# Ledger of designs, part 17: VHH binders against Bark storage protein B (BSP)

Target 1, 288 residues: Bark storage protein B (BSP), of Populus deltoides (Eastern poplar) (Eastern cottonwood) (q09117)
Amino acid sequence: AHLRLGLVFTSDNNERALQDSGLYSPDSEDSSVDIAGRRFHSGTLNGSSIVYVKTGSHSVNMATTLQILLARFSIHGVIYFGNAGSLDKKTMVPGDVSVPQAVAFTGVCNWKKFRSEKGKLVFGDFNYPENGENLLGTVEYEKIKMFSPSEAPKEVFWLPITKSWYNAATEALKDMKLRKCYSDECLPGEPKVVFGSKSSTSDFYVRNKAYGDFLNDNFDAKTADTTSASVALTSLSNEKLFVVFQGVSNVAGETSSNSRVSYLASYNAFLAATKFINSIPTPRLACE
Short names: E, the ipSAE of ESMFold2; O, the ipSAE of OpenDDE; V2, 0.75 times the mean of E and O plus 0.25 times the DockQ between their complexes.

## First folded at step 4 (VHH)

Design g43 (from a15c with R27F S52T S57Y; framework vhh_7aqx_2)
Fold by ESMFold2-Fast, scan of step 4:
Structure g43 (fold): chain B 288 residues (1-288), chain A 125 residues (1-125)
Amino acid sequence: as target 1 above (288 residues)
Amino acid sequence: QVQLQESGGGLVQAGGSLRLSCTTSGFTFSDYAFSWFRQAPGEEREFVGAITSWGGYTDYADSVKGRFTISRDNAKNTFYLQMNSLKTEDTAVYYCAANPRWGFTSINPQEYDYWGQGTQVTVSS
């Protein structure tokens, strides 16, 4: 008996990267299981035993799919790879891979009454008409309640990546050279792995530069996505090891991204995740 | 002082075989992916085949698939191109190339950091 690693991602682009790599080998012709409309694949990734699943985008699809994975399969820990937007082009640009140290939900808010001065953060001074009153009011970001088997429920904002796996990832991916070209199109610079950043998760896409700047300035968040905090919360709630790899596909508020760059971002996140997976000893059960 | 040196080129009859070798020095061989490119007179360099740093995954251009085999020997810091069933169209200067990028094969010259000087392969009818 041995435990497998769970590999999760959201989109067809992420799955294409896995398929195009040629690194995945199914255990058998019938090694997939369909549960609640989701297909779970058992196999090896460059020799390491995994179960992978495409979850769909946004927090609920990720949490639901990951909970099924953890409840129905013998999973040692969770590896997520996917796409994210950069909130700071001085730190990372399209093609880069972010390995965050912590992630948080920034879409869970108390949206306060217009003209309320009670709140820790003011979100935007935009209103209609321009330069008038802030008709949107004040947004207060909330902690979320985390449940786990071994301790009482607690309120958390920052969800830390498993320290041992974060450290293992920094060592395994040190100086890693990433994919620069797809077909005849190449990134202008050398893509790199960036460690130690914080990431923002919401169920809306951060395409607005002002909001992206707000997240960077007030939370020190360097990337934004729709899933990473859901991976973290679900993994921590199940007391499972986890790590996140984010391929940067765009910069919030800029139009420099395209479908080929998005694919390269997916591929680079996949490569980082796979190299990490191959660096981790597979745990075994001695007599079971 | 990274060096890649090709050997094994020469003149061969159509239908024959050649094995090219690329001996490397100045870096940790096992960390690198390797590729062969070729350039016929008056044409651009084209991808021939590649082998990844880990797992030994290989990829080939359609024109050589089933005839050429790329392999590596980490103990000897050398990688090879076994060329079988050679055709006159295979006549070219063959270049070996080293790519530090892990886990994939690349057809893009821009993803290779180091190159050999090339070895001539001439296939006569």
Scores: ipSAE 0.393, ipTM 0.729, lowest interface PAE 3.0, mean pLDDT 86

Design g45 (from a15c with R27F S53N; framework vhh_7aqx_2)
Fold by ESMFold2-Fast, scan of step 4:
Structure g45 (fold): chain B 288 residues (1-288), chain A 125 residues (1-125)
Amino acid sequence: as target 1 above (288 residues)
Amino acid sequence: QVQLQESGGGLVQAGGSLRLSCTTSGFTFSDYAFSWFRQAPGEEREFVGAISNWGGSTDYADSVKGRFTISRDNAKNTFYLQMNSLKTEDTAVYYCAANPRWGFTSINPQEYDYWGQGTQVTVSS
């Protein structure tokens, strides 16, 4: 028996990038298993043994699918690739790949009592804050309770990427050249891999510039998505190695994502994930 | 510093075969994807064929599919274009190109940072 690497992603664009690459080869026997309406694929990615699954978007779909993967398969560690929005276009632009060092849930909040209204916001207070007050400054961001086999439950905000895998990714992907064109459309600049940023996860899309600026200014978050912190929490709770690759598909506060740019982002994240996977040793069960 | 050099061009009769070679230096050959482009007088440079850095995927222009084959030899730092069943329409200057973007083939010239000087292929009727 041998351990496999778990490869997880959320969307059809992510799966299309994997398929278009021609690098995946299904196992000759039992190459897929359906569990709870999800299809898990067993095979090799450029020679490395993996199980991959498309999880669906948002935190719950990721967490439940990843827990099934970890409970039903012998998984050495988890590699996530997917799309994210940039919160700082000076740092990252569409087509780039972010390899964050830490991720956090920024959608779990206590909405603080406003004025004397017994915890309720009335229409005028909610939509038009007096004296220029920004209501975002009154929201209390919550830590998440994390359970694991080896430690008592604890409250945590920043979820660190596995240090050894983060370091391996920085070495494997330094100076990596990414895909610049899809069909007849090309990015205006050279896409790049950006390391060491922090990422924000919420179950809503950050398309509002003021909120994106708030996350960058107050949390030093450079990307926003709907899944990375779920990958982190679930992996850490199971004491599994993990790493995250985010293809930048848009900038928070700018117009809707271009479908070709979104595909390029997915493809570049997939390339980064695959190069990382091929750089680490083949997982094996311990032998006497 | 990076150099690509074509060889194997020349005159050939319609229906004949020719093999182009591109020798490379100044970079780690196995990290790059490679392509052939061609340009006829008065025309834009057009895609002919490409091969990925792992050799696992190839792409061809519809006009040459089934007649041309691209291959690579990582040990020799060389890649090839085998041209069979040549037509007069295949007459062009053929350029080899290196794509530093890991893991895939591309039909887009903007994804190739390094180019050879070109070799003339002339197909007579």
Scores: ipSAE 0.477, ipTM 0.779, lowest interface PAE 2.6, mean pLDDT 86

Design g48 (from a15c with R27F S52T S57T; framework vhh_7aqx_2)
Fold by ESMFold2-Fast, scan of step 4:
Structure g48 (fold): chain B 288 residues (1-288), chain A 125 residues (1-125)
Amino acid sequence: as target 1 above (288 residues)
Amino acid sequence: QVQLQESGGGLVQAGGSLRLSCTTSGFTFSDYAFSWFRQAPGEEREFVGAITSWGGTTDYADSVKGRFTISRDNAKNTFYLQMNSLKTEDTAVYYCAANPRWGFTSINPQEYDYWGQGTQVTVSS
């Protein structure tokens, strides 16, 4: 009788956060549907009706899975949770949750030749560890063509989060306390929800400090991931409400791997998404 | 100001039962997860049981599983620990704790920002 909320995430680690929470209840033993090799689960999350799906990593897996969700199920809107890297440790550190206001693809570009070409949206030189000279050339960032039922196709760079849902998330999560401990180990500081940032999406991981600094300095991007702009483009193209929750698992350019911090980031993003979901009334399907 | 106050402690014989209550004020009760911890003389505080903010999922220490039950009453801003089949080893000061971190249980005292003063439970043979 009610439209469901769509909950999407990419990885086994994100699914483990959902499972470990104990907050998800399937509608029945056979409330899952397999479509194109993907499993869609219908149930409740802390009492709210959802369909969730694990999409796989990167932009294409997210977009194709999300389009199946929106085409085959009665979805009121889309909630994404997942992991991201911080591009500014003064703003966000591991364990924090980012709720961006806008996201953009920064992995769609023209790669122009070394030292003889400048693009429209240029970047600085990457730092090569051996000799410090960037031989990669100049990158020109491209806009994405967006299709929708109600208007002509247009080219966009920044993809805005649904204003009403962004505002609802700000209200629902403003005083939220996040998890700081896992397996008897605790984060050094109190994790927090950070609102109003911009986020960068590419199909490559931003592990290079110089590039991360470039994204922060030139785009004012505070987080980087492989999926958020794909969620935004697909949702906007279908004229669906959406919101993004990013658990900060690392700082771009810092190479220490910590699986517990990554899990805490996933869990905190999941908690933020769940609290938001429980704050949203889902409309009842209308009769004729 | 957030406050938690335990009640219902006291002296009971082995095999008996007690119900502890924790009355809360100063916050939106339904948004918080709650837990009971205990501390025996000379020991560190140990986890006893927890209940989540919504949906009411529960978690228990192995030593009390099947004997103790945690519950909450959102209308009364109170949560409880029903202790059955008490043993002399259950003798401790029992603390209630409130976790503002929404939607999960935790065995770690560091996840709990608000604590009661404690109530003594003594189980005699």
Scores: ipSAE 0.062, ipTM 0.512, lowest interface PAE 6.2, mean pLDDT 84

Design k03 (from a15c with R27F W102Y F104Y; framework vhh_7aqx_2; at its last look DockQ between E and O 0.08; V2 from the best seeds 0.00; counts 0 for: pae E 20.3 > 2, placed apart)
Fold by OpenDDE, look of step 5:
Structure k03 (fold): chain B 288 residues (1-288), chain A 125 residues (1-125)
Amino acid sequence: as target 1 above (288 residues)
Amino acid sequence: QVQLQESGGGLVQAGGSLRLSCTTSGFTFSDYAFSWFRQAPGEEREFVGAISSWGGSTDYADSVKGRFTISRDNAKNTFYLQMNSLKTEDTAVYYCAANPRYGYTSINPQEYDYWGQGTQVTVSS
């Protein structure tokens, strides 16, 4: 038997995309396992062996679920697809799919006392109508400690997507045409796959334009979500290959997209993930 | 040059069956999703059904669900519309169409880049 790929996502819409595609086939009628309240599904995605699991939102849910997936199943690599917000509408718009090269926890911070000179984010700089002091003070972004079996723990900020898989995705998804319409509603432009960006991950979703711009300007982040960095950290900690596909659902600071556009973004991310999955060979199990 | 050509249309009695074929050339068949549309006289062109580029996903209009089946043969660069239990209201010109979007089916005709010339299907009472 071939090694399985782990497919992880967060939301019901993501799961719906998988289900609506008709591409998933369970291994058997009893091919799901419940562990710690999560349901793991074993089967094939358009012929490729996978285990998929809906993790729910936020980094801890993703990390714990993914760790279980990796511990209990023979997983060769991890594929994430989900939704994200655009922090730069000139680069990415709703319906697009982002394949970032790196992701970071931008919610890992020290909140500094009032009038502290330390900190990257100075709340007073964003006062309206005039900048000035703010009792919230400043937030200093921190690196995280990353553990791995092969080396001593190290402090890191950016978590790089697996280079080989990133490159493979770039090749496999080159000129990929994404879904433009859902039902009777269509995107105003042709959606596209965007490569090479960096993504921001925190346990809060970025809807605020000022903060979105801050992230874009200071970290060169083009998308924001709540779980991508968790996928990266967990995968790296287990020395597993991984790649991230983000369907852009909205733009920070703008009115939320309707449900159809959001779903379309999810579906496009799923399509991208599926195409990638089908493009990579998986090794056979040693016991076979 | 890209070509789509329908065949298999004709006159059939209500309750009968027809199998339409769409033969394609000029592009990589396996990369495309395909659909059937139909247009009756005085009516707008309507979606009949579609099959994804992967071949495993199909979608049908409610009016034909359970009666019509779409399949594809990559080796022949041909996809099909099996029409069973035909009704008089199924009378129309049937068009095949090609969508370059990977792993996707669409009910929106605007997402299809290439179209056949159409084949007449007439169902008599």
Scores: ipSAE 0.411, ipTM 0.738, lowest interface PAE 0.9, mean pLDDT 92
Fold by ESMFold2-Fast, scan of step 4:
Structure k03 (fold): chain B 288 residues (1-288), chain A 125 residues (1-125)
Amino acid sequence: as target 1 above (288 residues)
Amino acid sequence: QVQLQESGGGLVQAGGSLRLSCTTSGFTFSDYAFSWFRQAPGEEREFVGAISSWGGSTDYADSVKGRFTISRDNAKNTFYLQMNSLKTEDTAVYYCAANPRYGYTSINPQEYDYWGQGTQVTVSS
């Protein structure tokens, strides 16, 4: 059998970008398989053999779907594309694509008693500035335990993107021109690919500027989403190659982007993923 | 330096055919998407047709769909507009354009980095 590339994304907008491109061809009229309510599509993307699946949002949906993909199909590696919010508009703005070097869960924490020490995040101070006690207490971030077949379980915070695939993406996407317009509306600047950033994953949307600033200042995180660290943890746990492409659809704490900007973000992430796929060597047949 | 040069324009009678060519130099042709735009006297530049870099997908303005065909020849660094069943309303200066963005067909002039000088097409009744 051919080793396939696994192409994963979360939303209808991501799937619309793939469909609108006209680059996907099903292997046959009957080449999709439903597993646990999820539909897996086998076909080619601009000539490369893939299996793609829409996972749904948030960490559990991504991890569960990706584990099914890796267990039920012969997958060489995982390519994720999706949307993210920018945590630093000096680094990237809507329409840009982030290719992070590492991702982390920032939603795994110990919730502790109130304290007023400098350098500690006091939850609720940004939304509910109280002159008295902040009864919601203090949030401390935790490392997560990673399991894999070839080594003992270990605790990690930053989950690194596969070095070889990160480097291949950097070379393939150098000077790439991204989609600027949808219908008669165009982005105010030229969208660009940004490499080497760190990304934050939580099961909540970062819509609060103070919290976004905290993530940038304390973790050097430049983007926030709900899925990238789940892609990383699941792929690393299975010892699979992976890479992440994030289309920037908004800036944390600013007015939500309109549907056209979200579509452009999805489309640009898809374009970056496709150019990367076209640049890597064809996966070898099993037992060849 | 990057150059796009149109050829094949001229005078033709209504119902006739004309083939425009755009020869390019100064970039890797296969990496680019291409389009034709036209501009009638006193009007803004309008989209006619486009061909993508990957997959060879095409898109056309409704006014020319079924009559015009865009194609590309990567070996010759040239792309074409075959115009059939010409109408007097097709009279315009035709411009070829090159877009470094791939994976889709753009109708927006601002997404095209390089343009030809234009070639006049005149359709007489």
Scores: ipSAE 0.549, ipTM 0.806, lowest interface PAE 2.0, mean pLDDT 87
Fold by ESMFold2, look of step 5:
Parts: C-alpha cells; structure tokens; sequence
Structure k03 (fold): chain B 288 residues (1-288), chain A 125 residues (1-125)
C-alpha cells in the first residue's frame, strides 16, 4: 500500500482551478466519500496519488476538515494552496506565488486596556476613533500551545514549514513558468515564485495598509491570509509533512478586487502545488 | 486555429527504431504540455507518454518505459517521440495531443483539448 498526499483548499474558486486544469483523475472505485458535510476525493493529480477536499473558509473550517482527513485517510503529507494578500509590493505582486518558510496566527491577541474615559471607538462597517486615539497598536500578540504525540506541549508563535519539503519545493519550482494571462487579461509582468517569506494568518482579511505595514515591520510578514497557520498547526500536531502555496491576489491598501486576477492567483498557486506534488516520491508502507 | 500534425510513421522491423514528430501551429508552443497516445485496431486509445510545458517533467506508460523517449524543441514548435526496441505490440496509430490552457499533462485522453490526425506505425516480425 501507498500513503497518499492530502491536497487541501478552502473555496469554490480553488476547486475550479483544479477542475479547469484537467489534471485530476478520480479513482475507478470509491472515488469520494462525504464526512461532516464535505466531500473527500480520492484519485490522481497529474499521475500522483492524492486525496483532496474543499474545506470551507477560514482557520476553523480548515483545521476541522484537515483533522478528519488525517484521521480517516492514510496521508503522508499535506499540500495547501490558496490566495493571499501581499504586505510588501516590492517583494510580491498579484499573480506571484509565495512559498513561506513559516506562518503564524496574528489574530490571537489581547486587546490591552484603553486608558481614556473620553475617547471611544465606534465599531460598525468601519473602525474610526470618536474624539480619541485609535489604539490598535496596543494589542499584544500571543503565542499558542502546540500539542503533539512525541513531545510536551510548547508555546509557539512561528509555525515552521516542513524543512525537507520546503527545500524540495525550492529545487522543483526554481524558474517555474507561471500563468500570465486569463482570457484577454494579462499581468503587467512575468509572475514568479518567491521563497523564504513569513506569512500572517488571521480570521480577518488584511485590507488596511497601515495594519499591513505593521505586520510587515514587526513580524517581517510578506503575505497575509486566513488559513495557512491552521494548516501548519494541524499538520505539526499530527506530525505530518506539509507545505503552503499562496497565490497573491491583491496588495494590502490598494484598490478593488479583480475576479480574473484573483482566479489567476488561485491557478498559479495550484500549478505550483501540482508541480511540487509531481516532483516528490510517494512512500510505501512497510508491513512486517 | 490550433493545429497538430504528426509525421514520421511507417513500417519498421521488430527491434528497430522510429522517431515521430508533432508539428504545431495556431498557439504559443512554449505554454503547452504535450502527450502521445496510440490506438491499435479494435482497442481503446491509450496513453504512451507526456512532457510538461517546462520540459522537466516526463511521464510514460509502463509498457514503453525505458524504450520510448519524449522531447520537445520550443524553438521549432515541435514535439517528438523516439521509439527504440520496437515490438509488434507497438503497432498502432499514434496521436499527439495538447492541453494548452494548463501546461500540465494527464494520462487521461478526455482531458486533452487538441489532437492531431494520427500517424500509422507498423512493426513487422
């Protein structure tokens, strides 16, 4: 028997990239099973044996679905692809693919005491101070405990990508050609794969330039998404290999969503994930 | 309009060699992955081998692995199948195919958008 690779992603748009590729072939028998309202698909991606699943948005959906995948299927390692925003347009622009070395939850924090009795924050569609200061910068980020079978729980902030798989990705994806055009719309330059970045995960989208700059300045984070740290935490807790591919769909603080560029970002992340999957051997179970 | 045209088929004795070519037009060759398929009389069309758009990833059917080699020449818009140590069981019509939108290959023929007309390869005893 062979261990399979797990391919995980959150959205219909990610699944559309996989489907539009024409690279996936379902197994001839028992090609899918529904668990907890999600469909797990068994088959091959460009010749490599995988199980894939669309998890739903954000970290809680990803973590619960990934734990089911790891508990119910024989998975060697986990490959995630999805979209992210760039926090540093000098490093990455829409269409590029980020392969981070480490990810962290940056939405786990204490909001420290606000010391003014006069000024107040007004919450709604927008967060604007009312006769006071915006003290978002007084938020204290926290480490989380990571549990695993082979060692005591430990406090962590940075969740490292599996080093052997990160290194394999740098070799396999070196000089990789990414898709520049979708329909009649093309990126202004050649898209590229960027290695070695750090990435921020939170349950909110980082659209605000000032907050994006804060994350970049204080954590050296180059991308932000809502999912990657949950993939890392769950994989590390189950002692499974993992790697993250982020398609850059926007730059924090810059205007307007473009659905074609967003899809192109998903597609490029999918291409990178597939190339990586096809570049690594699948291990065999040893029975005695 | 996208066109693929095979050439280089013919009659060859068992143990011999033959090189097939697939010339392409109507698209940017370097963006596409290519595959060879074959169909013997009375049989289904089957995968022979494939090469990615970047040229670094190749895949072969077990029945031809070690005997057949796929290559591409992006400068000439041409994709090749070098066939060595031919057996009578290799007798078939050989087709080239492209999946131009994705750059990746598949062993599954229904996942390819564009096909050539085929070239006959006959291996005699």
Amino acid sequence: as target 1 above (288 residues)
Amino acid sequence: QVQLQESGGGLVQAGGSLRLSCTTSGFTFSDYAFSWFRQAPGEEREFVGAISSWGGSTDYADSVKGRFTISRDNAKNTFYLQMNSLKTEDTAVYYCAANPRYGYTSINPQEYDYWGQGTQVTVSS
Scores: ipSAE 0.000, ipTM 0.115, lowest interface PAE 20.3, mean pLDDT 83
ESMFold2 (binder alone), look of step 5: mean pLDDT 79; pTM 0.813

Design k04 (from a15c with R27F W102F F104W; framework vhh_7aqx_2)
Fold by ESMFold2-Fast, scan of step 4:
Structure k04 (fold): chain B 288 residues (1-288), chain A 125 residues (1-125)
Amino acid sequence: as target 1 above (288 residues)
Amino acid sequence: QVQLQESGGGLVQAGGSLRLSCTTSGFTFSDYAFSWFRQAPGEEREFVGAISSWGGSTDYADSVKGRFTISRDNAKNTFYLQMNSLKTEDTAVYYCAANPRFGWTSINPQEYDYWGQGTQVTVSS
């Protein structure tokens, strides 16, 4: 008997990348199961045994689906691939794949009352107005409490990727060449895998340049998404190995949207995840 | 250094067959996807067929599907294009190309980092 690897992602574009690759083979006609409206697929990915599931976006959908996966299947560890926005053009651009070393929730905060310092929400013609002025106070980022079977609950901000799997990914993906073209359109530069960055997760999209710059400048965060810290927290809480692959689909603050570039980012993240999966030894139940 | 070298081109009568070979050196052959492109005088290079690094999955241009077969031999660091039922419109310089991009076939010349010098295939009526 051997354990399976859990492959998780959020969106139809991520699933389309997996399907379009032709690398996934179901174990049998009835090797998928529905649990609480989520479809879990058992099969092989280029020869490696996996269970994959499309979780839906944002922290709660990811955490709930991943907990079901870990509770109902014999999973050795969790591989996430998905999309993210770049917070630093000098570090990475659309088409690149980020392999972060740590992720954090940056959407958990105390919103302090405005006092003597400047801070007010300005209402314009384009906002829903309220009587008077809404005042913004100081926003303080909070640590979250993490529960696990083997240690007392603790407050954490940075959630580290499993060191052994992070190191394995850096070795497996060094000098990896990624897809540059989708259909008849090609990226202006050569996409690359970027290792060792920190990533920001919130349940809102970071499309505002000022806030993206703030996250880069103050947290040294290079990517932003809605799910990676939820993958990390759920995996760590269950004491499971995990690793994250983020395809860069946009730059925070830039308004050009390109569905082909978004799909290409999804596909490149999928390729990186697959190469990693194929590089790790088959996990065995009897090998302790 | 990386090198790709075509062989097997030449003159053949319509309805005939040719087998092109591309011998490679200077990189880990099994990690690469491979393709054949062709170029008729005054025209752009067009995709002919590709073979992936994963399980040898193949992709072909509609104009050659069913007539041409691409294959690879990892032990020999060589890949091939078997051309059957040749037509006069198949006359072109054939180029082999290597794609370092992991695991899939590409129809885009921009995704191929390494190219052979080309071999002439002439199909007479």
Scores: ipSAE 0.420, ipTM 0.746, lowest interface PAE 2.9, mean pLDDT 86

Design k05 (from a15c with R27F W102Y F104W; framework vhh_7aqx_2)
Fold by ESMFold2-Fast, scan of step 4:
Structure k05 (fold): chain B 288 residues (1-288), chain A 125 residues (1-125)
Amino acid sequence: as target 1 above (288 residues)
Amino acid sequence: QVQLQESGGGLVQAGGSLRLSCTTSGFTFSDYAFSWFRQAPGEEREFVGAISSWGGSTDYADSVKGRFTISRDNAKNTFYLQMNSLKTEDTAVYYCAANPRYGWTSINPQEYDYWGQGTQVTVSS
């Protein structure tokens, strides 16, 4: 048996991009297995051997599914593709693909008691006392503890993408032309691959412009999603190579996402991931 | 310089056949997807058929399915449109087009960077 690449994504829309491409071919035998309610698919993607799985959204679903993948299959490294929101429309717009160099959890916080008599916090229908005055307090961002087999546990905030795979992706995807149109509707500009950004992961969607601006201004984060840091933490904890491809589907704080643009972003991330996968040598075991 | 050149157009009687060829130069042929579009006088360019670089998959407009076949020859840097059972409504200028977008077979002319000059196909009753 040869070593496979693990391809992970969260949603039915991401799976639809893979299926619509016609590039995936299931193995003739034992092409899928169900583990803990999750279906793992073994096959080839444009000739490269992979195992793919749809994980579900948010950090816990990604981490649990990816750990099962790495524990139960012979995986050389992990490729994630999915959607993200842009935090800086001068850098990235819908249709673009981000290849970050580092990702961090920005939803792991210590929420401290407010020191002033009162702070004003009004949530729409969430946490709603009549006339909306609450004590907010101070939010303090936390590092997370990372475990690995070869070193003592350490606290980290930024989780680096594997340098060799980040560099390989940069080389493979330079000047890549991405899908611009869905049916008769086309993006106003030419979509592009953007390298070297930092990405924010939380279990809430960053749809608020002020918070998006905060993440950009204070963390230099250019994209936000709900899964990339879980891919990073789980991969690093298992000492596995990994890389992340994010299709930009919206800009934080702008009007509701168009479903066609969201699909296009997902498809472009899938194309970038596939071109990367096809650019690296097929892993082989010594006893093949 | 990238170039696409059509050949094989002409006059044919309804029910007949024609084979169009598009010869290309100036890029790595095997990396590209290719399509045929057509334009009748006074109308917009419409998609006819496409062939991908990956797996050699093909896609066709509903009006030509089962009658037209697109194929490619990577060794000759040439792709073809075999047109069978031609109808008078197939009369148009046929354009070959090259799609630089990796792994995508587009039906949208805005996603094609390179175009031939066009070749006239006239189907008489």
Scores: ipSAE 0.450, ipTM 0.758, lowest interface PAE 2.7, mean pLDDT 85

Design k06 (from a15c with R27F W102Y S106E; framework vhh_7aqx_2)
Fold by ESMFold2-Fast, scan of step 4:
Parts: sequence; C-alpha cells; structure tokens
Structure k06 (fold): chain B 288 residues (1-288), chain A 125 residues (1-125)
Amino acid sequence: as target 1 above (288 residues)
Amino acid sequence: QVQLQESGGGLVQAGGSLRLSCTTSGFTFSDYAFSWFRQAPGEEREFVGAISSWGGSTDYADSVKGRFTISRDNAKNTFYLQMNSLKTEDTAVYYCAANPRYGFTEINPQEYDYWGQGTQVTVSS
C-alpha cells in the first residue's frame, strides 16, 4: 500500500502544462472520480504516485477542493504549482519560479471608518467638485484563526511552508535549468528558481503598482496570487506536509503578460514541482 | 567529453524514406532531451522534432508532422529520426542536439550547447 502525493493547481494553463509534458500516466481508463463538480485523477507523474485536481482560482475554491482531496484520498502531502505576479523586479521577473518560505492572506482586513463617513472609500484626486485621498493607510490587516487536531485554535498571519519540504525543494531544484522559450517567444533573460521569499494571497489580482509596492514595502512580500495561503492554511489545519511553486507570469503594475509567457511560467512551475516530487520518496501506508 | 554523431544521411528519391541515428557519449543519456534540427543553404537552423528525457513525449515542426517520427533508445545511448514521404523541400544538413534542461522539448537552437557535426540529406525529384 502506498500513500499518494496531492498535486493541485487552479487553471487550464496549469493543466495544459501537465498534459503537454507527457509525464502523467493514469492508473486506468476509469481512474478519475468526480466530487462536488471537481475531477480527481489518480495516476503516476514520471513514476511517482499522485492524485491531481484542478481547483479553480481564488481562496474558497482552493480550500474546498483541497479539503475534499485530503478527506477522500490517502495523501502524504500537498504540492501546489501555479502562477503569481512579481511585486519586485529586482528579485524576480516573468518566467522565474518562486519557492516561498511563508505565505499570508493580505485580503482579510477591516476597512476603518474614514473620518465621519462610515464605509466611504475615496481613491485618488477628484478635482471637481469632489476631493479625495488614497485610503490604503486606513486598512487594518487581520490575522486568521487556524484550527488543527493537535492544538488549540490560534491566530496567525504568516503561514510557514513545511520546513523539511522547503529544504528538500532548495536542494532538489539547486542549479535547475528552466524553460526559456515556447514556440518563437523567448524570455529576455535566463529564468531562475528564487527561494525564501514571502508571498501574499488575496481574492483580487494585484495589478495596481501602488498596492504591489505597499505589499513589498510593508510585508516584504515578493509575489502575489489568489490561492497559495489557502493551500497553506488547509494543509496546516490537516497537519499535512506541503510546498508551493509559483511561476511568475507578470509584474504588478505593468502591462499584462502575453499568453505564451503565462504558459511558460505555468510550465516552469510544473517542471519545478515535478523535479521536487521525483526527489522525495512516499511512505507506505501503515495499518493502524 | 560530450560527443554526438549523426549517421544515416544520403541521397533519396522524393516519396522515399531515411532513418537518421544520433549516437552519444560523455553524459548520462537518460537525463537529456534530444532534438533534430536542419539547415538549408543560406538559411537559419530550423527545428524538426524533439523527444523529452521523461516519458518520451515528442514535438514536431508543422512541416514534418505525420511524416517524421523521433524515438530514443536509452540502452543504446542513441536516438533516431525516421523520415517518411520525403519531399524535395526536406533537403538540408540535419543536426542532432542534446539539451541538459531535462523533462521538456526546446525548439530554439540557441538553447542547445551540444551538437553533432551534421549529416547531409538530399531529396531528388
């Protein structure tokens, strides 16, 4: 009997990277199951036993799908790969893969009263007749409660990646060569794996430069996505090992990435996840 | 240290077939993805086909898809290009290449550090 690794991702581009690789082999013609409208696939990834599922974007879809995976399948640990935006060009650029050490929810907040107008939000300058100000400084960021079988509930902001798996990933992906070109589109520089960053998760896309700069300056966050903290919270709540691989598809505040660069980012994240998966043995299921 | 050698080139009539082989030495064959490129006189090197190190997934240029098949034999440290239904437009020097960026295929010749010397394929009408 063997425990499987859970491989989770959000988008069609991520699934296409897995399919295009030719590395996945289903256990049988009928090795998939549908639960709550989500399809779970049992098979091998380059010889390693996995269950993979496409979760959909944003925190609730990820958390719900991952909890189903962990409750219905014998999973040793969770590997997430997906896309993220860079919050710091000096640290990473499109095509790179981020392996964060910690993730936080940056979309759980208390929006404080603006002067005497409860609930009023004013952005920028309104030169006639209204005046207004950027209100980012009035937002109070909240910790989230984390529940687990072994501990009393606690409030936490930074959710740490499993230390042993983070360390294993740094060793396995050391000197890893990533894909630079897809079709006739090539990255301007050599893509690289970046370790040890912090990542932010919210249910909105960070496309605004001022907000991206705020996250970098105040939280030291280097990437932003819509799912990684949900992977972390759900895994930690179930006391499961986990690791996150983020392919950088854009820079916050710049023109949106083209489709080939976005796919290349997805593919590089998939390659990193696969190399990690093949570097760790899965334990045999113990009869308890 | 690292060496790639092509064989199997030559002159063939349109509609005919040829099989090219690339024998390798000086590295762990199973860790590498392999590709075939071709170059006609006065032109840039053009991607023909590739095979990954993992799972053996293959990619082909549109101009050869359905006619050419790439394969590998890890036990013999050799990979092949089976060329069927050859056309005069297939006339070129064919190069084998090895990519240390394993697990995927790469279509850009600039990404390859290890190349064979090339073998001439001439398709006559």
Scores: ipSAE 0.000, ipTM 0.215, lowest interface PAE 15.2, mean pLDDT 83

